# Designs tried in a protein design chat: VH-VL binders against Large ribosomal subunit protein bL25 (rplY). Part 20

Target 1, 192 residues: Large ribosomal subunit protein bL25 (rplY), of Marinomonas sp. (a6w1c8)
Amino acid sequence: MSLSINAVARTQEGKGASRRLRNEGLVPAVIYGGETAPVSISFKDNELLKAVGTPGFLTGLVEVTVEGKTEQVLVKALQRHPSTGAVMHMDLQRAQADKAITTRVPLSFINAAQSEGVSKQGGRLTVESKLAEVRCLPANLPEVLTVDVIKGQLDQIFHLSDVILPEGVELVSLLKGEDHDQPIARIGKSKR
Below, E stands for the ipSAE of ESMFold2; O stands for the ipSAE of OpenDDE; V2 stands for 0.75 times the mean of E and O plus 0.25 times the DockQ between their complexes.

## First folded at step 5 (VH-VL)

Design U9 (from B1 with light chain S30T S31D D93S; framework fv_barzolvolimab)
Fold by ESMFold2-Fast, scan of step 5:
Structure U9 (fold): chain C 192 residues (1-192), chain A 125 residues (1-125), chain B 107 residues (1-107)
Amino acid sequence: as target 1 above (192 residues)
Amino acid sequence: QVQLVQSGAEVKKPGASVKLSCKASGYTFTDYYINWVRQAPGKGLEWIARINPNSGGTYYNEKFKGRATLTADKSTSTAYMQLSSLRSEDTAVYFCARDTYYYDSSGYDEYFDYWGQGTTVTVSS
Amino acid sequence: DIVMTQSPSSLSASVGDRVTITCKASQDITDYVAWYQQKPGKAPKALIYAASSLQSGVPDRFTGSGSGTDFTLTISSLQPEDFADYFCQQSYSTPYTFGGGTKVEIK
């Protein structure tokens, strides 16, 4: 899936310029990283609002088109308006095909209802970590990482090492050692 | 507006139990986790547990396992925390807070974006 | 558990001052850091999330920075309403943990 948004280049930076842009319904942003200089850009606020609400925009690769040139970027930072929650500023990092990127990917836990722990032992799945930090080339970035809990028993704890990793994808925490194989979910007694 | 409204102050004796409520409004209750955090007088913040109001799924800080019990009532958009076997060191202000990332969402970051006003619990003999 | 060490525990400052508060995680937490402000008798209020993103409703004099283990909250020009306690928090893994807090007092 390819998420895309158009932007307009801007040459003036600073608080005064940013305030003027926002008054015109534009959101300032910067594209940085790679071997080329940072570029200041702006987005139409209504287009950006739709984009930010789209699954994968904040966690995955986004295509930004500026003056006819399209670049792949990751959203690295986002500032929101005090009252409205509207985006006030964004930092976008360039993705290079041959350079590993790090980003957060949602964890999806499948087959909980079908597990023995849930279906036969009165348990329910409790999620302790909703995201995992991955390192991979841009082309290998998954939309979601899956944890299959089908074999789960009551009181079973699932860890980062239980995540099904696509080829070319590493979990950053597991690169730090086995003591960083953190719990991410468990099947515990249901309380009602 | 998003709002979390908590129940009133409680005074309990050691060994008793207390049940606190947190009523949500201004958003879809089942789309966000509710966390419980306490703050003893003059001390910092301590995370107790969280609940997914949609599934009823809970996770507890090990320090509170066996004593804290979280529940949620979808029909009233209200989350509850029961704390049993109260000790004097449980004297604190208890807060509920909304987690920005809900289960299986595409959300970017998780943090406590809206908080209840707090409920003071005093445990004394 | 991830330990969040916050410094200083207190500081005295005047209106208009630049204030810096630091927070150190016991392990690499990337950018899963939030900062909260708490005034006496009130609930904490979110200021910063994802280490550097400004929460809706928060003045731009508040900035967050850092990644990995070292994080900073900066108030560029302290205002009268900014005298409060400040806490960092990690959301990298459960149990979620907070820094010990920094009290910002009038000089």
Scores: ipSAE 0.000, ipTM 0.489, lowest interface PAE 14.0, mean pLDDT 83

## First folded at step 8 (VH-VL; framework fv_barzolvolimab)

Design V1 (from U2 with light chain V33L A34N; at its last look DockQ between E and O 0.02; V2 from the best seeds 0.00; counts 0 for: pae O 13.2 > 2, placed apart)
Fold by ESMFold2, look of step 8:
Structure V1 (fold): chain C 192 residues (1-192), chain A 125 residues (1-125), chain B 107 residues (1-107)
Amino acid sequence: as target 1 above (192 residues)
Amino acid sequence: QVQLVQSGAEVKKPGASVKLSCKASGYTFTKYYINWVRQAPGKGLEWIARINPNSGKTYYNEKFKGRATLTADKSTSTAYMQLSSLRSEDTAVYFCARDTYYYDSSGYDEYFDYWGQGTTVTVSS
Amino acid sequence: DIVMTQSPSSLSASVGDRVTITCKASQDISSYLNWYQQKPGKAPKALIYAASSLQSGVPDRFTGSGSGTDFTLTISSLQPEDFADYFCQQSYDTPYTFGGGTKVEIK
């Protein structure tokens, strides 16, 4: 299941044009990358606000339709208003089917409650990283990566190497070697 | 302040070996990796290898694996690189550099923040 | 190996000029890109890490930008101490690789 949003092409760019678009309830964006020229677009503010709140929009592949043409993209950058949090600008990168992409994917820690560390040893799982950066082809991009902590003991630290990886998915930190195996969670003494 | 002080210039014949030193001061030697990078005359920079001074674990650029050997001496805070079977193409300035990554770190942005002054190695007949 | 293509290989400029140097990676390296300055006979000095973060003690006339495959170093107003060689370097995957360098010379 893919996430999708409609956009309209725009011809004017720059700070003044972007301010005028936002005054009209539109959010400026650009699609770049691949073999084609960058395209300036805009989204309706209310539609973009809903989309940004949807899980996977900021971390996964999104289909953007511009004047009847649909492209797969990744959100690469967004600018938010410091006071309101509203999206003011967005950069989108085209995903090419035969070229690896690098993006962040949510981590899901499962079975903590059933582990010895939590259920019998008075521990609590503390998550230190909610996302992990991966490299894969677009077709292999997972929605989530799982860390199974069923065998966790009190004081145990979990690392990137504990992540269950689907075929074709690599963790970027581990490309540099086993000594870059960063901690991502731990079972520590409960506060209560 | 952080300093990396390297050994003096070397002149070698083809087929010989050289051992370069890099003495660290001003920080906890065992907490940061040491990388070795070379620069041939008028050319760019080429990464050779890195060492974790705490564990002695090493990682080599495949181009130099089998010829480069990295070691570290915790007691003197000194990293070493030995390069064997020297060729004229190995003529270069060799740098050691401190890596901002350290074990038990959660950082993903890694670079070389302090460099030694370089050691010139000349390989000629 | 990730190839880093740096452009231009050299340029001539005057004090006060705006200088732009580009670096292109052969694959997506996210923001794992660093910039170094090197003066003749000296070791490189870190300027920018993580594509856009300034190293401590580096003047704010240096600006790094980019992500993915295309990166830029900009010097907004060139100073006499800025005439040097500049190198990009990726820290995404081993072996770490450097661009071919850009020599910034006085005109």
Scores: ipSAE 0.490, ipTM 0.785, lowest interface PAE 2.4, mean pLDDT 88
Fold by OpenDDE, look of step 8:
Structure V1 (fold): chain C 192 residues (1-192), chain A 125 residues (1-125), chain B 107 residues (1-107)
Amino acid sequence: as target 1 above (192 residues)
Amino acid sequence: QVQLVQSGAEVKKPGASVKLSCKASGYTFTKYYINWVRQAPGKGLEWIARINPNSGKTYYNEKFKGRATLTADKSTSTAYMQLSSLRSEDTAVYFCARDTYYYDSSGYDEYFDYWGQGTTVTVSS
Amino acid sequence: DIVMTQSPSSLSASVGDRVTITCKASQDISSYLNWYQQKPGKAPKALIYAASSLQSGVPDRFTGSGSGTDFTLTISSLQPEDFADYFCQQSYDTPYTFGGGTKVEIK
């Protein structure tokens, strides 16, 4: 199920306009993609803050309602204030049911504690990548990708190819070839 | 205390390039924008550009687009500005300045709260 | 670009005088207006931000007022250390632009 958030259409664009919006407690954004022209919108900062804090908002499909019209979108870019981390602007790409999307999805590593490398050999799981880029139709977009490390041995390195892929989901890196099977985690002893 | 220390004076020929540095200290370098502002002799202040040291994102005055390039080195907390195709009109004191900010219920704003001591750039034949 | 027109370009005053400097924006910039002081051979120093907020460490004899297009910097009682150049700056939109400056000199 997609997350939902409300937005307001805006006609004013530019840095000055964006500053004015922020002064009003709003966050500027743009929706683009598909056959429809880009639409400039704004979110209430408090609502957006809540949404951004919700798991899946930045990595999954989101339903944005603008003046009664709802669109499914992906967060493609998020600009933050360098100090406060406040969202300053968002780029939202329209998702079309019949067109493959590319987005990052969280990785979940399971059974680490029970693995041979950890439970018997004294290792620890170190995660090197928390996200993986996938290509799939919107309907097939998973909330999370699972990596089962139950068979993991000490000094074992896990790669993208170890990810359990749902039907219809591809890892973008692997599509590029075997040389792009990047390491995502390892079981090793602490260097402390 | 917050300090911005700039590199020394430069003398260049027309058509040459110059690269100025601004070393920041006394605060977290990546948390504030760095701006570059120049002042020609006896003239006012002119904003050139700013950079987000954390992301590397830059914003340029159109007047300087294509000639000015801002960079930042997080490891040394140093911001750089390269200005190419120098002209006599580029003769000025160049300042780096930290862009501070505030958030309240009324909104967001920025201003330059700390400045470097300035670097004199002289362009002459 | 937003044009900031500052006046006067220069003024002569005595210690104890009330000094007023104005800055006009070519368009509405709300309260995104800052004031700086600059002494010879030195970098500008922030005085006022957001049109009327006093920078920390700045004496309260400095006051900023205004919104929209018209802004004013006032020094209630000029002190010897206040003889300097003053600049307004809009932070409403990039490129940020400054006023032409006001030189406050001793009468």
Scores: ipSAE 0.000, ipTM 0.554, lowest interface PAE 13.2, mean pLDDT 91
ESMFold2 (binder alone), look of step 8: mean pLDDT 92; pTM 0.939

Design V2 (from U2 with heavy chain S105L; at its last look DockQ between E and O 0.57; V2 from the best seeds 0.00; counts 0 for: pae E 3.1 > 2)
Fold by ESMFold2, look of step 8:
Structure V2 (fold): chain C 192 residues (1-192), chain A 125 residues (1-125), chain B 107 residues (1-107)
Amino acid sequence: as target 1 above (192 residues)
Amino acid sequence: QVQLVQSGAEVKKPGASVKLSCKASGYTFTKYYINWVRQAPGKGLEWIARINPNSGKTYYNEKFKGRATLTADKSTSTAYMQLSSLRSEDTAVYFCARDTYYYDLSGYDEYFDYWGQGTTVTVSS
Amino acid sequence: DIVMTQSPSSLSASVGDRVTITCKASQDISSYVAWYQQKPGKAPKALIYAASSLQSGVPDRFTGSGSGTDFTLTISSLQPEDFADYFCQQSYDTPYTFGGGTKVEIK
């Protein structure tokens, strides 16, 4: 059920080594976390392109095989070429089954069209955050978090506290108190 | 330009209290948290507490809860920290610092971007 | 409380050297890490926030990297003004905590 990709360990690092890898059709990456030191790796550009295009690769757990050893990781960062969109570098974090992880999960706003704010009051849902950062064990990582806006009125602001949370999932911003209950969407006057 | 100007050095006996001030200028005082951090001689930094100057809400490091009291005066753009029941271990330089969090914006990157010059508090017999 | 373990505690270096300082968090703190420079008798000055973002007015010889539990601050070519103490700080959860510091001295 998990997505997978093969990688090759690399021993040379730095800007010069990374440039040479990209010139050879390879994408440099690093795996961080756990009890072991960071490991520098590379992916074949065409294989990575296919993987990145697969749903769940950038937002969920991925198996990476390096020299016969498989690790479960999360994609933590991507650097893309500004003109082509090609992946230039990736940061990957090891996910250990008994250690909490912090990652971003997509938000799904449902029922906006049926809300009074949109259907009757001339409003439009404006999404300010498409992702929410969560803390959970890897097994509890949801694919998506839902915000039900059916009760939304014109000028209403929805916040992180409006997110429906599965068991074992915490919103990271809310760990710092109620004044970190950030806005994530609002129903505002339509404009043209 | 953003400035945080702190009150002058204090010498206190064990058991006394001290009240430190931090006057802000060059920005909208009520839009940013003020944090208090101390540094004992030759030691690292230790976060004490923060205050939302707009609401007056406070958040304390549990180590200091009950001894530290933060207040803010919006009319003078001044934050205060009172530390009671002083001990020799409280001898340190005390800093105020502005937190970059901005509630009405989707602020993701919290850190202390401007610091006061520090106030030395010495607790000795 | 989240413990930030910073290494090394001190180092000696020459102008032009590449310097690397590390912090390890006791739990996953995503990218909620800042790096500060502190000169003797002065307040800390922010260098890096969000693990890798450069504070305005800070030279680009300073770079930050890492996420999760392992973070680094790198000075690509040390300058005379860079001899100072350096601290990492997490802002993931209260109490906010700092690394023990790294003193960068003239060799």
Scores: ipSAE 0.347, ipTM 0.713, lowest interface PAE 3.1, mean pLDDT 87
Fold by OpenDDE, look of step 8:
Structure V2 (fold): chain C 192 residues (1-192), chain A 125 residues (1-125), chain B 107 residues (1-107)
Amino acid sequence: as target 1 above (192 residues)
Amino acid sequence: QVQLVQSGAEVKKPGASVKLSCKASGYTFTKYYINWVRQAPGKGLEWIARINPNSGKTYYNEKFKGRATLTADKSTSTAYMQLSSLRSEDTAVYFCARDTYYYDLSGYDEYFDYWGQGTTVTVSS
Amino acid sequence: DIVMTQSPSSLSASVGDRVTITCKASQDISSYVAWYQQKPGKAPKALIYAASSLQSGVPDRFTGSGSGTDFTLTISSLQPEDFADYFCQQSYDTPYTFGGGTKVEIK
């Protein structure tokens, strides 16, 4: 299920306006995409903070309600304060049911402990990539992508192509060709 | 510095073939894709294909499949593009361009950081 | 194929002006966008990659922004040497495709 958050429409634009919002405990954002014009909005800082801390908010579909109107969106960009890490601005792209979306999805590695490389050969799974960018229709967007490493051997490297892809989901990197099958994990012994 | 130097202008008849060259220098030839992009007079840019000079693996725009053939010679650091069954619409400046790549949390990407000077191909009856 | 709709096709501006060029992708392409400058009789020159990263050696008056479907190239203060054609390009999926181009001319 999609996460939900409330926002308020705003008419003032520019750096000054955004600064004022932030001083008021609000976070400026923009909703764009589709056939409708972009909409400038603001979130309450505390609500956004909670949302950002919720799994799936940054990687999944989100329902944003603005003055009674609800839209499904993806967080496409998040600007943070360089020192405090506070969210300064967000770009939200409208999701349309019939339009492919692109977003990062968490990778879950399963059966590492039971793998031969780990259980019998003394290796350890090291994850190099925690996220993968996917292309799919909104309805097909997975919450997580699974990599089964049960057959993993010592010194084996797992790649994007080892990801179990749900129907309708593509890995963006692989769309570029087989040379873009990047490593995402390995079973190896700790280096000293 | 990185340089891509392309062969000279070509004038061909319809139905003929042309083979263009792109000599790379200033970097390890086998570590970067070479792309071919063309630009018809007064028009935009059109991606034709790319090649991995190390493996020889090629990727083609479907529009050019069957007519474009990319090759690379490691010994001379030269990439080639042959375009057959030439048409008047193939009249354009043809560029070779090197890919550069970067990694982020989402994966792998690339763009064309260095370009050849271009080769004019004119197809006329 | 992914279509990159670039606008405007041409614009007139003066030295010192702020110039904005836009590209809209036909689908969500994340940040897989590059911008190029091309002068007459010359090859394109890379300006921006990954939507917002400045190519080495390029003046910081050039800025790229955007993610998803809408991308923008901004020249904060147009210089005489900036009169040229500009192109966006998506590297999200093959075939790679370019915008139609924007000619920045002297007013």
Scores: ipSAE 0.393, ipTM 0.806, lowest interface PAE 1.4, mean pLDDT 92
ESMFold2 (binder alone), look of step 8: mean pLDDT 91; pTM 0.935

Design V3 (from U2 with heavy chain S106G G107L; at its last look DockQ between E and O 0.59; V2 from the best seeds 0.00; counts 0 for: pae E 2.6 > 2)
Fold by ESMFold2, look of step 9:
Structure V3 (fold): chain C 192 residues (1-192), chain A 125 residues (1-125), chain B 107 residues (1-107)
Amino acid sequence: as target 1 above (192 residues)
Amino acid sequence: QVQLVQSGAEVKKPGASVKLSCKASGYTFTKYYINWVRQAPGKGLEWIARINPNSGKTYYNEKFKGRATLTADKSTSTAYMQLSSLRSEDTAVYFCARDTYYYDSGLYDEYFDYWGQGTTVTVSS
Amino acid sequence: DIVMTQSPSSLSASVGDRVTITCKASQDISSYVAWYQQKPGKAPKALIYAASSLQSGVPDRFTGSGSGTDFTLTISSLQPEDFADYFCQQSYDTPYTFGGGTKVEIK
């Protein structure tokens, strides 16, 4: 159901303090937004590693408990060590139930293999966008948005307007008009 | 190299119309939107509308609905804005600005990277 | 319409000072924010786009930060040519809207 993780408030901040926390097996993070001041926190690195590996943690609502108080947040930024992939720092944004949020949601393209473009015309689906930016209330945040390409033909381009939208969910680019209907995938000629 | 050169100052009476021009050079005119923004004396900036010079498609701020009309002439690389039913509060400097958005542009990258020098419109009786 | 609330409306500073200007959006606009500089009688000039990306030809003493609703423009060491008006702009949704501006004055 909802994803959760415990955190500890921290009093020391800055580059030196963050390095010491990471050396002690802790990952620094900040919770910001909403009506209250930013809060500096840390996660145990092994607990955070497991959480990050859980589907929906990086793209959906997460409950973070700090000293017995629970907040709904979104992961807005994540820094990884370039060599090891270990999480170095996280930025978390508070989500309020009655205020719209903006975040990126994964796109899932279905039925490509069954399409005429792929099965009969020698095409292959090339995904150009893995995520789409949405606006919705927190309760309406989908885990994934679906694009059904069953009717796709060779050389066809799919756009944001082809995304199947649940009730209460808007694509941010399309708020600015139909000329912002960006391509997200295409069926192109396959080579071997 | 990119330039937007606007027409000269205008003095109008209330109820009249004005048509402002914005001549583009140094880039492919049809590849970028043109926006119009105004600034009243001592006040901030207010977005009026945008036009896709390739298709001629327009989108207007509701505050200007029915009064502002944008057009573009591909052959002269010139965008136009006509503002009708002028009032004294329409006294302002009017800017055209190039929008960085074009098809397949990056997320968050939409902003106004080049501006015309501005045209002063004065509405007085 | 998305309201961009900019503060302060004016400030006085000396050459070499660090200057910070803030913009708050009335809703989450992700990183769809640009910052402009405007000198008297002149057109605006882009400084920052996408909240934190520096426009080509702009000195690196200008930095932008923020995401969501809170955004900041910082001038790390004010130069004589930096005395001007500054304003933010959102491009998240139409109508595009601007902050009320910040006048940066000498001394």
Scores: ipSAE 0.505, ipTM 0.784, lowest interface PAE 2.2, mean pLDDT 88
Fold by OpenDDE, look of step 10:
Structure V3 (fold): chain C 192 residues (1-192), chain A 125 residues (1-125), chain B 107 residues (1-107)
Amino acid sequence: as target 1 above (192 residues)
Amino acid sequence: QVQLVQSGAEVKKPGASVKLSCKASGYTFTKYYINWVRQAPGKGLEWIARINPNSGKTYYNEKFKGRATLTADKSTSTAYMQLSSLRSEDTAVYFCARDTYYYDSGLYDEYFDYWGQGTTVTVSS
Amino acid sequence: DIVMTQSPSSLSASVGDRVTITCKASQDISSYVAWYQQKPGKAPKALIYAASSLQSGVPDRFTGSGSGTDFTLTISSLQPEDFADYFCQQSYDTPYTFGGGTKVEIK
C-alpha cells in the first residue's frame, strides 16, 4: 500500500510566501520531474508531521493528491529547521512507471544473534550504514533491503555487495564499480 | 598541498599514440582515484577513464575502450594515460583529476577536487 | 549514458547580479552532482559537490541546489573574478558526464 497525503496548490512563490505559509501552519513543497512543469504545493504541517513519522514515507513511493489529481512521488529532499527540526520545505519528484528512480532504502540485518561471530565468538554486530541508495523502476522499489549475516565471523566486515537484491534493483554505489563496495556493517567485540 | 603536475604539450600525427603523465604530490597517491578528462577546443568536458592507483583497476568510457590505457606507478606517484590510434578529433586539452569521496548518512559520493594543469595534445597531418 | 543538459550556454551579467545556471539530468541521479568553475587556460575548479555542498575555500555566494533531475548553481552577487565557464557533472554512474557548460560574460 502506497502512502497517501493531500496537498493544496499554491500560486505564490518565494521566500516571503513560504514564510507566510509556515506561519499559517502550512509547509511549502514542490513537485517536479517528468514532462510536466513543477507544481508548487503546500501541506498541512500536522498532516505532514504524521506522514514523515510513518515508515516508508521518506524512502518509498507516496501518492500526493492535489486538487483531486493524484501523483506518485518520491521525497527527494527535506529541509528542516536547524533548531526545532520542523519541516520547512520538501522536494517531491514524480515517479514514472517506465523510468528508473533513485532512492534510499533501509537496510535490515538478519540473523546476527545466530551468527558464529556473535553467538560463539562473542562479537557484536555494528551497523555502519542504515540506508542504501538504489536504482529501480517504481514497481520494483523495495521497502527494505536485507543483509543476512548468519555466516558472519568475528571481525568480518559486510559490504554493499552482501545485500540481497531483489529483481530489478541495483545499488547505486556499485554502479561505479567494485571499488565502491562500501562497508555497511561489521561483527566485532564491543570495546567496553 | 595537493598537486597534480602533468607532462608537456604533445603534437602527433593521425594514427600515432601519445602517453601523458600526471605526477601527484601532497597526499597518499594510492588512496585516491585518478581520472582523465579532456576538453576539445571550445567544447565541454569529456570523461575518459579512471584508475585506482592502489589496485590498478581501471574503468573506461566505452568511447575510448581499446584506445585508452591507464596505468599508475606507485613508486613515483605518477599516473599515465596512453591514447592510441589518434585522430584529429582527439585534439584537446587532457586533464588528470583526483577523485575524492565524501560520506553522507552511510552513502558515498565522489567529485574531482584537484586537477592537473592540463596537457595539450594536437593531432594534425 | 546520463545526459546533463546545462542552460543557458552563455549569459551576460554585471557585477552584483544574481546569476542562475541550471542542469537537467536525463534520469534521476539523486544528489550526485558537482559544479566546476573554469577560467581560460586553466583547469576546472570544484565549487559544489553533492548538489549543495560548498567546496572548502569557495565563497558562500555560490550555492548549489536540487535533487533528482533538476539542479541549479546560483551566484548571489556576481564578482569580477566570477566571469568564467561553469560546468555541472554527474557522478551517479559511469561514464561520468558533464553539462555543456555556461559562459558567464561581463555585460
Scores: ipSAE 0.724, ipTM 0.875, lowest interface PAE 0.7, mean pLDDT 93
ESMFold2, look of step 8: ipSAE 0.436; ipTM 0.765
ESMFold2 (binder alone), look of step 8: mean pLDDT 91; pTM 0.932
OpenDDE, look of step 8: ipSAE 0.612; ipTM 0.855
ESMFold2 (binder alone), look of step 9: mean pLDDT 91; pTM 0.932
OpenDDE, look of step 9: ipSAE 0.659; ipTM 0.856
ESMFold2, look of step 10: ipSAE 0.453; ipTM 0.774
ESMFold2 (binder alone), look of step 10: mean pLDDT 91; pTM 0.931

